# VHH binders against IgGFc-binding protein (FCGBP), part 22

Target 1, 184 residues: IgGFc-binding protein (FCGBP), of Homo sapiens (Human) (q9y6r7r2070to2253)
Amino acid sequence: AECQAWGDPHYVTLDGHRFNFQGTCEYLLSAPCHGPPLGAENFTVTVANEHRGSQAVSYTRSVTLQIYNHSLTLSARWPRKLQVDGVFVTLPFQLDSLLHAHLSGADVVVTTTSGLSLAFDGDSFVRLRVPAAYAGSLCGLCGNYNQDPADDLKAVGGKPAGWQVGGAQGCGECVSKPCPSPCT
Key: E = the ipSAE of ESMFold2; O = the ipSAE of OpenDDE; V2 = 0.75 times the mean of E and O plus 0.25 times the DockQ between their complexes.

## First folded at step 15 (VHH; framework vhh_3k1k_2)

Design z4 (from y1 with T103G G104Y; at its last look DockQ between E and O 0.63; V2 from the best seeds 0.00; counts 0 for: odd letters H35:R H50:F H52:M, pae E 4.8 > 2, grease 30.2 > 24.2, SAP .675 > .668)
Fold by ESMFold2, look of step 15:
Structure z4 (fold): chain B 184 residues (1-184), chain A 118 residues (1-118)
Amino acid sequence: as target 1 above (184 residues)
Amino acid sequence: QVQLVESGGALVQPGGSLRLSCAASGFTFSDYYMRWYRQAPGKEREWVAFIMSSGDYTKYEDSVKGRFTISRDDARNTVYLQMNSLKPEDTAVYYCAKDEWYGYEDHWGQGTQVTVSS
């Protein structure tokens, strides 16, 4: 299954639920809530969002994958580059037999041996592909991956801002008022 | 079996326009993201444009941004590349590609030649 975020931003969850959310903090995109399924790798994917010109909308500035005790970051601040543990690496990049990162068009693509894949186009379009083994185990903006789009935001009461995991002072505030839905 | 057939390439003068087409078959076209690539003589193949399956998001290589437009017609299983304000450096064979990710080789057509003569 694939979760997507693009534009200002639009989201499609792993279950196909579509929503818009214009927060400018750091948010959990996807992670196993209570540990991964047996035999699957634990991971965390977070996004940090920003305004660009208009204060009414935001865009994905960067995305970070934490896996195998490493942190891999892709960013609009430096398109077509990858930081591993805060240090730029040469693409293509290989971490032993565990994961590979390469350029494809505008994207930096990270792929693991278990089939988890993350791509970011250096602008606003993030794609996360998650193997079926994680079904029912996930939380975050990408939903819980249970094939029911209706409950993907249930854990945060229907409010995507409930997935905030970080961000600068005042980031959760809508700067332009009235705020666009779903940001209030 | 997946097939991609590019057409519409021609010889044009600088500043001219062309519309390339890529007819797709052998897969559910509306489910897939699509891309255009090009390869100039003696150069590596380079990515040109990208479009989501929904058509809601497009992305362009910097040198063509504002001049080229990717679009799709799901009823005709066709992706297009409208090329305006053509420059000699746009001279290349243009290929469309189906977005494949899990290490599968990208499917490519034979391409269509675009020549911009200064």
Scores: ipSAE 0.255, ipTM 0.648, lowest interface PAE 4.8, mean pLDDT 84
Fold by OpenDDE, look of step 15:
Structure z4 (fold): chain B 184 residues (1-184), chain A 118 residues (1-118)
Amino acid sequence: as target 1 above (184 residues)
Amino acid sequence: QVQLVESGGALVQPGGSLRLSCAASGFTFSDYYMRWYRQAPGKEREWVAFIMSSGDYTKYEDSVKGRFTISRDDARNTVYLQMNSLKPEDTAVYYCAKDEWYGYEDHWGQGTQVTVSS
């Protein structure tokens, strides 16, 4: 299944639930909430959102994949680039036989042998493809992947801001009122 | 088998407009993102435009922003590239591609020739 985030920002969960969320902090996009399924690789994907030109909207500034004891970061601040453990690497990039990163159009694409794939177009469009083996085991903005779109945000009471995992001081707050309200 | 057939290429003057079409078959068109590529003489093939399966998101190469528009008609299994304010540097063979971003290669057709010249 595929999870998507784009624009200011729109989300489509792994189960197909659509919602908008204008948070400006760092949020969990997807991870096994209670450990990965047997034989599956553990991972964490987070997104950091920011305002662009208006307090009324936000955009994904960066996306980070943690896997195989490494941190892979893609950012709108350096389109078509990849940082591994804080260091820029040359694309295409190969991490042993486990992970490959390459350029495809505007996207930097990270693909694992387990079937996990992450793409960022260097602007706002994030795509995450997750193998079926993770069904029912995930949480975050991409939902729980249990084939029920109605409960994708249930773990946070329907409030995507509940998936905040970090952010700069004052993130999530509007400098100028009124603040926009997220919709689901 | 995946099949993509580009059409609409022509000779036009600078500042002119052209609309390219790409007819797709052999896959569930509405489920896939689509791209346009182009290859100028003596240059490598380059990405030009991208459209989400839902059509809700599009992206363009910097050199064509504001001039080109990608769109799709899922009922007709067709993706389009509206090209306005054409420049000589837009001269190239244009290719339609099925975007398989989690893979390593896109599928594209035989291309259609666009020539911008006085």
Scores: ipSAE 0.835, ipTM 0.921, lowest interface PAE 0.6, mean pLDDT 94
ESMFold2 (binder alone), look of step 15: mean pLDDT 83; pTM 0.846

Design z5 (from x5 with A50S T103E; at its last look DockQ between E and O 0.65; V2 from the best seeds 0.72)
Fold by OpenDDE, fold request of step 18:
Structure z5 (fold): chain B 184 residues (1-184), chain A 118 residues (1-118)
Amino acid sequence: as target 1 above (184 residues)
Amino acid sequence: QVQLVESGGALVQPGGSLRLSCAASGFTFSDYYMRWYRQAPGKEREWVASIMDSGDYTKYEDSVKGRFTISRDDARNTVYLQMNSLKPEDTAVYYCAKEEWYEGEDHWGQGTQVTVSS
């Protein structure tokens, strides 16, 4: 299944639920809620959103994948580049037999032996593919992956802001003017 | 099998316009992200533009922003590249591609030649 986020920003969960969310903090995109299923690899994907050009909308500035005790960060601040554990690496990049990163069109693509794949176009478009083994076990903006799009945001009471995991003081969702300051 | 057939390439003067078409077959067109690439003489093939399966999102290489527009017609299984304000440096073979970001390399056609010259 595939989860997508793009633009200002629109989300499509792993189960196909569509919603818009103009938060400017750091949010959990996807991770096992209570540890990975048996035999599956643990992972965490987070996104950091920011205002661009207007206080009325936000965009995904960066996406970070935590896996295999490494941190992989893609960012609109450095399009077509990849940081591994805070250090820029040359593409294509290979981490043993565990993961591979390469350029594909506008995207930096990270593929893992665990079946996870992550893409970021260096602007605002994030794609995450997860294997079926994680069905029903996930949390975050991408939903719970239980084949029911209607309950994808149930864990946070229907409010995506509930998946905030970080952000600068004053960050948040713009509901009414004046909008809060963007997170860095 | 996946087939992509580009058309519309021509010789045009600087400042001119051209619209490329790509007819797709052999897969469910509406389910896939589509791209345009180009390859100039002596250079590597480079990405030009992308369009989401739904058409809700587009992305462009910096040198073509504001001049090129990618679009799609799912009823016709066709993706387009409208090229305006063409420059000599836009001269290249243009390729339409079916995106395969998580499965491997993109699929593209034989290309269509675009030449911008006085």
Scores: ipSAE 0.903, ipTM 0.958, lowest interface PAE 0.5, mean pLDDT 94
Fold by ESMFold2, fold request of step 18:
Structure z5 (fold): chain B 184 residues (1-184), chain A 118 residues (1-118)
Amino acid sequence: as target 1 above (184 residues)
Amino acid sequence: QVQLVESGGALVQPGGSLRLSCAASGFTFSDYYMRWYRQAPGKEREWVASIMDSGDYTKYEDSVKGRFTISRDDARNTVYLQMNSLKPEDTAVYYCAKEEWYEGEDHWGQGTQVTVSS
């Protein structure tokens, strides 16, 4: 299944639920809620969002994948580049037999032997692919991956901001004037 | 097997227009992002444009933005590149590509030559 965050941002969960969310903090995109299923690799995917000239919408500035005790970051501040544990690497990049990263169009694409895969277009478009082994075990903006789109935000009461895991003080608020349409 | 066959390359004057086509077969076309790349003599192949499987998202490299338009026709398994206001710097072999995450690179066709010359 594929989860998407794109545009200003539009989210599509692993179960196909669609919603818009304009927060500018750091959010959990996907991770196992209570550790990974038996035989599956643990991971965490987070996004950091920002405004870009308008306070009415936000954009994904960066995405970070934590897997195999490594941290991989893709960012709009350095399109077509990858940081591994805070250090830029040359693309294509190979981490033993565990993980490969390469360019595809504007995207940096990271693929892993666990089946988890991630792409970021260097601007705002994140695509996360998660294998079926994780079904029913996930939390975050991408939903719980149970084939039911109706319950994907249930754990946070229908409020995507409940997946905040970080961000600067005052993130997610309008800072220049009251927003004409807060969040949506 | 995946097949991508580009056509429409030609010699044109600066300021002219061309429309490239790419006929696709051997995969479910509507499930995949499609792209155009180009390679000028003595240079590395570079990405030009991308289009999402639904067609709702497109992206262009900066030097062609506003002049080139990528589009797709899923009923005909075809992707297009409309190239307007052509410049000598656009001279290259143009490649259609299918997005591929798991083979280390996209799948390219054989290319079609575009030459922009006064």
Scores: ipSAE 0.695, ipTM 0.869, lowest interface PAE 1.1, mean pLDDT 87
ESMFold2, look of step 15: ipSAE 0.557; ipTM 0.822
ESMFold2 (binder alone), look of step 15: mean pLDDT 82; pTM 0.828
OpenDDE, look of step 15: ipSAE 0.853; ipTM 0.936
ESMFold2, look of step 17: ipSAE 0.597; ipTM 0.837
ESMFold2 (binder alone), look of step 17: mean pLDDT 82; pTM 0.829
OpenDDE, look of step 17: ipSAE 0.856; ipTM 0.937
ESMFold2, fold request of step 18: ipSAE 0.691, 0.695; ipTM 0.868, 0.872
ESMFold2 (binder alone), fold request of step 18: mean pLDDT 82, 82, 82; pTM 0.831, 0.834, 0.831
OpenDDE, fold request of step 18: ipSAE 0.897, 0.903; ipTM 0.957, 0.959
ESMFold2, look of step 19: ipSAE 0.569; ipTM 0.827
ESMFold2 (binder alone), look of step 19: mean pLDDT 82; pTM 0.829
OpenDDE, look of step 19: ipSAE 0.854; ipTM 0.936
ESMFold2, look of step 20: ipSAE 0.615; ipTM 0.846
ESMFold2 (binder alone), look of step 20: mean pLDDT 82; pTM 0.831
OpenDDE, look of step 20: ipSAE 0.863; ipTM 0.941

Design z6 (from x5 with D31E D56E; at its last look DockQ between E and O 0.79; V2 from the best seeds 0.00; counts 0 for: pae E 2.7 > 2)
Fold by ESMFold2, look of step 15:
Structure z6 (fold): chain B 184 residues (1-184), chain A 118 residues (1-118)
Amino acid sequence: as target 1 above (184 residues)
Amino acid sequence: QVQLVESGGALVQPGGSLRLSCAASGFTFSEYYMRWYRQAPGKEREWVAAIMDSGEYTKYEDSVKGRFTISRDDARNTVYLQMNSLKPEDTAVYYCAKEEWYTGEDHWGQGTQVTVSS
């Protein structure tokens, strides 16, 4: 299954649920809620979003995959590059038998032996692919992966901002001019 | 069997326009991210433009941004590249491509020649 985020931003979950969400904090895109299924590798994927002129919309600035006790980050601030544990690496990159990263068009694509893979185009377009072994085990903006798009935001009461995991004070969803007080 | 057939390449004068087409078959076209690449004589193939499977997001290499537009028609299984304000530097064989996520090598056709001569 594939979860997508693009533009200002639009989201499609692992179950096909579509929503828009303009927060500017750090958010959980996907992780196993109560630990991974038996025999599956644990992971977290987070996104950090930003305004790019307009205060009414945001864009994915960076995406970070934490897996195998490593942190892999892709960012619009340095397109077509990859940081592993905070250090730039040469592409194509191979980390033992665990993962491989390469350029494909505008994207940096990270693939792992766990079956997870992640792409970011250096601008705003994130794609996350998750193997079927994780079905029913996930949480985050990408939903719970149970083939029912209607319940993907249920854990946060229909509010994508409930998946915030970080960000500077005062971050949040500002969708109007001027921004409402809690968003500034 | 995946097949991609590019067409529409021609000899044009600088400042002119062309529209390239790519007819796709042998796969479920609407499920795939599609791209255009080009290869100038003596140079390596370079990425030019990409379009999301839904068509809702496009991205362009910086030197063509504002001049080229990628689009898709899922009912006709066709990807287009509208090229405006053509420059001699745009002379190349243009390839459309179907994304191959894990191999890093997209599937592409035989290409169509675009020449911007005088």
Scores: ipSAE 0.437, ipTM 0.754, lowest interface PAE 2.7, mean pLDDT 85
Fold by OpenDDE, look of step 15:
Structure z6 (fold): chain B 184 residues (1-184), chain A 118 residues (1-118)
Amino acid sequence: as target 1 above (184 residues)
Amino acid sequence: QVQLVESGGALVQPGGSLRLSCAASGFTFSEYYMRWYRQAPGKEREWVAAIMDSGEYTKYEDSVKGRFTISRDDARNTVYLQMNSLKPEDTAVYYCAKEEWYTGEDHWGQGTQVTVSS
């Protein structure tokens, strides 16, 4: 299944639930909340959102994949580049036989042998593909992946801001009025 | 089998406009991200524009921003590239591509020639 985030920002969960969320902090996009299924790799994907030109909307500034005891970060601040453990690497990049990263169009694409794939276009468009083995085991903005789009945000009471995992001081707060709703 | 057939290429003067079309078949068109590429003589093929499956998001190479517009008609299995304010530098063979981002491989057609010259 595939989860998507784009624009200001629109989300489509792994189960196909669509929602908008204008948070400006760091949020969990997807992870096994209670541990990965048997035989599956643990991972964490987070997004950091920011305002661009208006307090009314936000955009994904960066996306970070944690897997295989490494941190892979893609950012609109450095389009078409990849940081691994805080260090820029040359693309294409290969981490043993486990992970590969390359350029495709505007995207940096990260693929793993586990079937997990991540793409970021260096602007605001994030795509995450997750193997079926994770069905029912995930949480975050991409939902729980249980084939029921109606309960994708249930874990946070229907408020995507509940998936905040970090962010700068004052993030998520309205700086100047009018203050838009963080979720629509 | 995936088939992509580009059309609309022509010789035009600088400042002119052209609309390219790409007819797709052999896959569920509405479910795929589509791209336009171009290859100028003696240069590598480069991506030009991209549009997501729903059409709600587009991306452009910097040199064509503000001049080119990518769009799609899922009912017709067709992706378009509207090219305005054409420049000689836009001269190239233009290719439509079905994106498979998670495999890293795009599928494209035979291309259509666009020539911008006075």
Scores: ipSAE 0.867, ipTM 0.941, lowest interface PAE 0.6, mean pLDDT 95
ESMFold2 (binder alone), look of step 15: mean pLDDT 81; pTM 0.819

## First folded at step 17 (VHH; framework vhh_3k1k_2)

Design b1 (from z5 with S50F M52N D53P; at its last look DockQ between E and O 0.73; V2 from the best seeds 0.00; counts 0 for: pae E 2.4 > 2)
Fold by ESMFold2, look of step 17:
Structure b1 (fold): chain B 184 residues (1-184), chain A 118 residues (1-118)
Amino acid sequence: as target 1 above (184 residues)
Amino acid sequence: QVQLVESGGALVQPGGSLRLSCAASGFTFSDYYMRWYRQAPGKEREWVAFINPSGDYTKYEDSVKGRFTISRDDARNTVYLQMNSLKPEDTAVYYCAKEEWYEGEDHWGQGTQVTVSS
């Protein structure tokens, strides 16, 4: 299954639920919030969003995958590059037998032996692929992965901002007044 | 087995237009991201354009942005590249590709030659 964030931003969950969300904080994209299924690797994927001139929309600035006790970050601030634990690495990159990262078109693509895969195009398009072993165990903007798109935001009462996990003080607020409504 | 067949390459004058087609078979076309690449003589193959399965996200290499348009027709299992305002530097063999996420695993067509010359 694939979860997406693209444009200003549009989200598609692992269950196919589509929604728009213009927050500018750090958000949980996906994680097994009550621990991974037996035998599956734990992970956390977060996104940090920003305005880019317009206050009416936001964009994914960076995405961070935490897996295997490492932190891998892809960012629009340095397209086609990867930081591992805060240090730039040469692509293609191999971390033992655990994961591989390479350039593909505009994307940096990270693939892992756990079956988790992540791509970011250095601009705003994030794709996260999650193997079926995680079905029913996930939370975040990508939903719970239970084959029902209607309930993917239920844990936060239908409010994607409930997945905020960080961000600068005042993130998600209007910078100028009057505040525009979210783009639709 | 996956098969991609490009067509529509031709010799054209600068400023001209061409539409490339890529007929796909051997996989569920509507599930996949598709790309165009090109390779000029003596140069590395470079990415040109990208389209998602639903067709509502496209992305282009900077030198072709505004001139080239990628599109898809899932009923015909075909991806297209409309090339307008062609320049001599667009001369290359153009390949369509079915995206795979492992390095070196993209499926490629046989290519179609585009030549832009006075």
Scores: ipSAE 0.446, ipTM 0.748, lowest interface PAE 2.4, mean pLDDT 85
Fold by OpenDDE, look of step 17:
Structure b1 (fold): chain B 184 residues (1-184), chain A 118 residues (1-118)
Amino acid sequence: as target 1 above (184 residues)
Amino acid sequence: QVQLVESGGALVQPGGSLRLSCAASGFTFSDYYMRWYRQAPGKEREWVAFINPSGDYTKYEDSVKGRFTISRDDARNTVYLQMNSLKPEDTAVYYCAKEEWYEGEDHWGQGTQVTVSS
């Protein structure tokens, strides 16, 4: 299944639920929040959103994959580049036999042996593909992956902001009026 | 098997317009991201435009932004590239591609020649 995020920003969950969310902090995109299924690798994907020229909209600034005790970060601040554990690496990049990263069109694509694939186009478009083994075990903005789009945001009461996991100082604040509703 | 057939390439003057078409077969077209590439003589193939399956997200290479528009007609299994305000530097063979971002390299057709010259 595939999860998508793009624009200002639009989300499509792993189960196909569509919603918009203008948060400006760091949010959990997807993770096995109660532990991975047996035999499946643990992982965390987070996105950091920001305003771009207007308080009315936000965009994904960066996406980070945590897996195999490593942190892989893609960012609109450095399109077509990859940081591993805070250090830029040359693409294509291979981490042992665990994951591979390469350029494809505008995207940097990270593919793990576990079957996860992450792509970021260096602007706002994030794609996350997860193996079927994670069905029913995930949470975050991409939903719970249980084949029911209606309950994808149920864990946070239908409010995507509930998936905030961090953010820069002042994130979520509306500095310039008029403020969108919700501002966070 | 995947088949992509590009058409619409021609010789045009600078400032002119062309509309390229790509007929797709051999796969469920509506499920896939599509790209346009181009390759100029002596240069590497470069991506030009991108569209998601739903058509609600598109992306363009910087040099064609504001001039080119990618679109798709799933009922016709066709992806289009509307090219306006063409420049000599747009001269290239243009390829449409079935994107396989999570599994490997894109599939593309034989290409169609676009020549922009006064």
Scores: ipSAE 0.890, ipTM 0.949, lowest interface PAE 0.5, mean pLDDT 94
ESMFold2 (binder alone), look of step 17: mean pLDDT 83; pTM 0.835

Design b2 (from z5 with S50F M52R; at its last look DockQ between E and O 0.77; V2 from the best seeds 0.00; counts 0 for: pae E 3.3 > 2)
Fold by OpenDDE, look of step 17:
Structure b2 (fold): chain B 184 residues (1-184), chain A 118 residues (1-118)
Amino acid sequence: as target 1 above (184 residues)
Amino acid sequence: QVQLVESGGALVQPGGSLRLSCAASGFTFSDYYMRWYRQAPGKEREWVAFIRDSGDYTKYEDSVKGRFTISRDDARNTVYLQMNSLKPEDTAVYYCAKEEWYEGEDHWGQGTQVTVSS
């Protein structure tokens, strides 16, 4: 299954639920929040959103994959580059036999041997593919992956902002008034 | 099997316009993202434009922003590249590609030659 985020920003969950969310903090995109399934790797994907040009809209600025005790960060600040544990690496990049990172068009793509794939185009388009083994075990903006799009945001009461996990000081605040609608 | 056939390439003067077409078959076109690539003589193939399956998101290489427009017609299984304000440096063979970002390699056709020269 594939989860997507793009634009200002639009989301499509792993189960196909569509929603818009104009948060400007750091949010959980996907993780096995109650522990990974037996035999599956634990992971965390987070996105950091920010205003771009105005208070009216936000965009994904960076995406971070935490896996195998490493942090892999892709960012619009450095398109077509990858940081591993805060250090830029040369692409293509190989982490032992565990994961591979390479360029595909505008995207940096990170793929694990277990079948997890993450892509970011250096602008706003994030794609996450997860193996079927994680069905029913995930949470975050990408939903719970239980083949029911209707309950994808249920864990946060239908409010994507509930998945905030961090952010810069003042994130989520409306600096310029009047404040625009939180969604578009 | 996947088949992509590019057309519309021509010789044009600087500042001219061309519209490239790519006819797709052998897969469910509407389910896939599409790209345009180009390869100039003596240079590596580079991506030019990207379009999401629904067409609601596009991305362009910096050198073509504001000049090129990618679009698609799912009913006709066709992706287009409108090229305006063409420059000599745009001279290349242009390829249409079925994107497969998680598999590591796109599928593309035989390409169509675009030559920009005075």
Scores: ipSAE 0.891, ipTM 0.951, lowest interface PAE 0.5, mean pLDDT 94
Fold by ESMFold2, look of step 17:
Structure b2 (fold): chain B 184 residues (1-184), chain A 118 residues (1-118)
Amino acid sequence: as target 1 above (184 residues)
Amino acid sequence: QVQLVESGGALVQPGGSLRLSCAASGFTFSDYYMRWYRQAPGKEREWVAFIRDSGDYTKYEDSVKGRFTISRDDARNTVYLQMNSLKPEDTAVYYCAKEEWYEGEDHWGQGTQVTVSS
């Protein structure tokens, strides 16, 4: 299944639920919130979002995958590059037999032995592919992966901002104009 | 079997325009992301443009941004590249591609030649 975030931003969950969300904090995109299924690798994917002129919309600035006790970050600040544990690496990159990263068009694509795959185009388009072994175990903006799109935001009462895990002071979705300050 | 057939390449003068077409078959076209690439003589093939499966997100290589437009018509299984304000530097064989994500290259057509010269 594939979860997507693109544009300003639009989201499609692992279950096909569509929503828009213009928050500017750090958010949980996907993780096994009660632990991974037996034999599956634990992971966390977070996004950090930003405004880019207009205060009415936001964009994915960076995405971070934590897996295998490593942190891999893709960012619009440095397109077509990858940081592993805060250090730039040469692409294509191999982490033993666990993980491979390479360029494909504008994207940096990370693939893992666990079957998890992540792509970011250095601008705003994030794609996360998650293997079926994780079905029913996940939480975050990408939903719970139970093949029912209607309940993907249920854990946060239908409000994507409930998946905030960080962000600068005053971050948040703005619903008013002008919006030079956080919208709370 | 995946098949991509590019057309519309021509000799054109600087400042001119061309529209490339790519007819796709052998897969469910509306489910896939599509790209254009180009290869100039003596250079490596380079990415030019990208379009999301629903067509509502596009991205361009910096040197063509503002001059080229990628679009798709799912009813005709066709990807287009509208090329305006053409420069001699745009001379290349242009390839339509079905995006593949894991190790290996996208699926490619045989290409169409675009030549920009005075």
Scores: ipSAE 0.372, ipTM 0.714, lowest interface PAE 3.3, mean pLDDT 84
ESMFold2 (binder alone), look of step 17: mean pLDDT 82; pTM 0.831

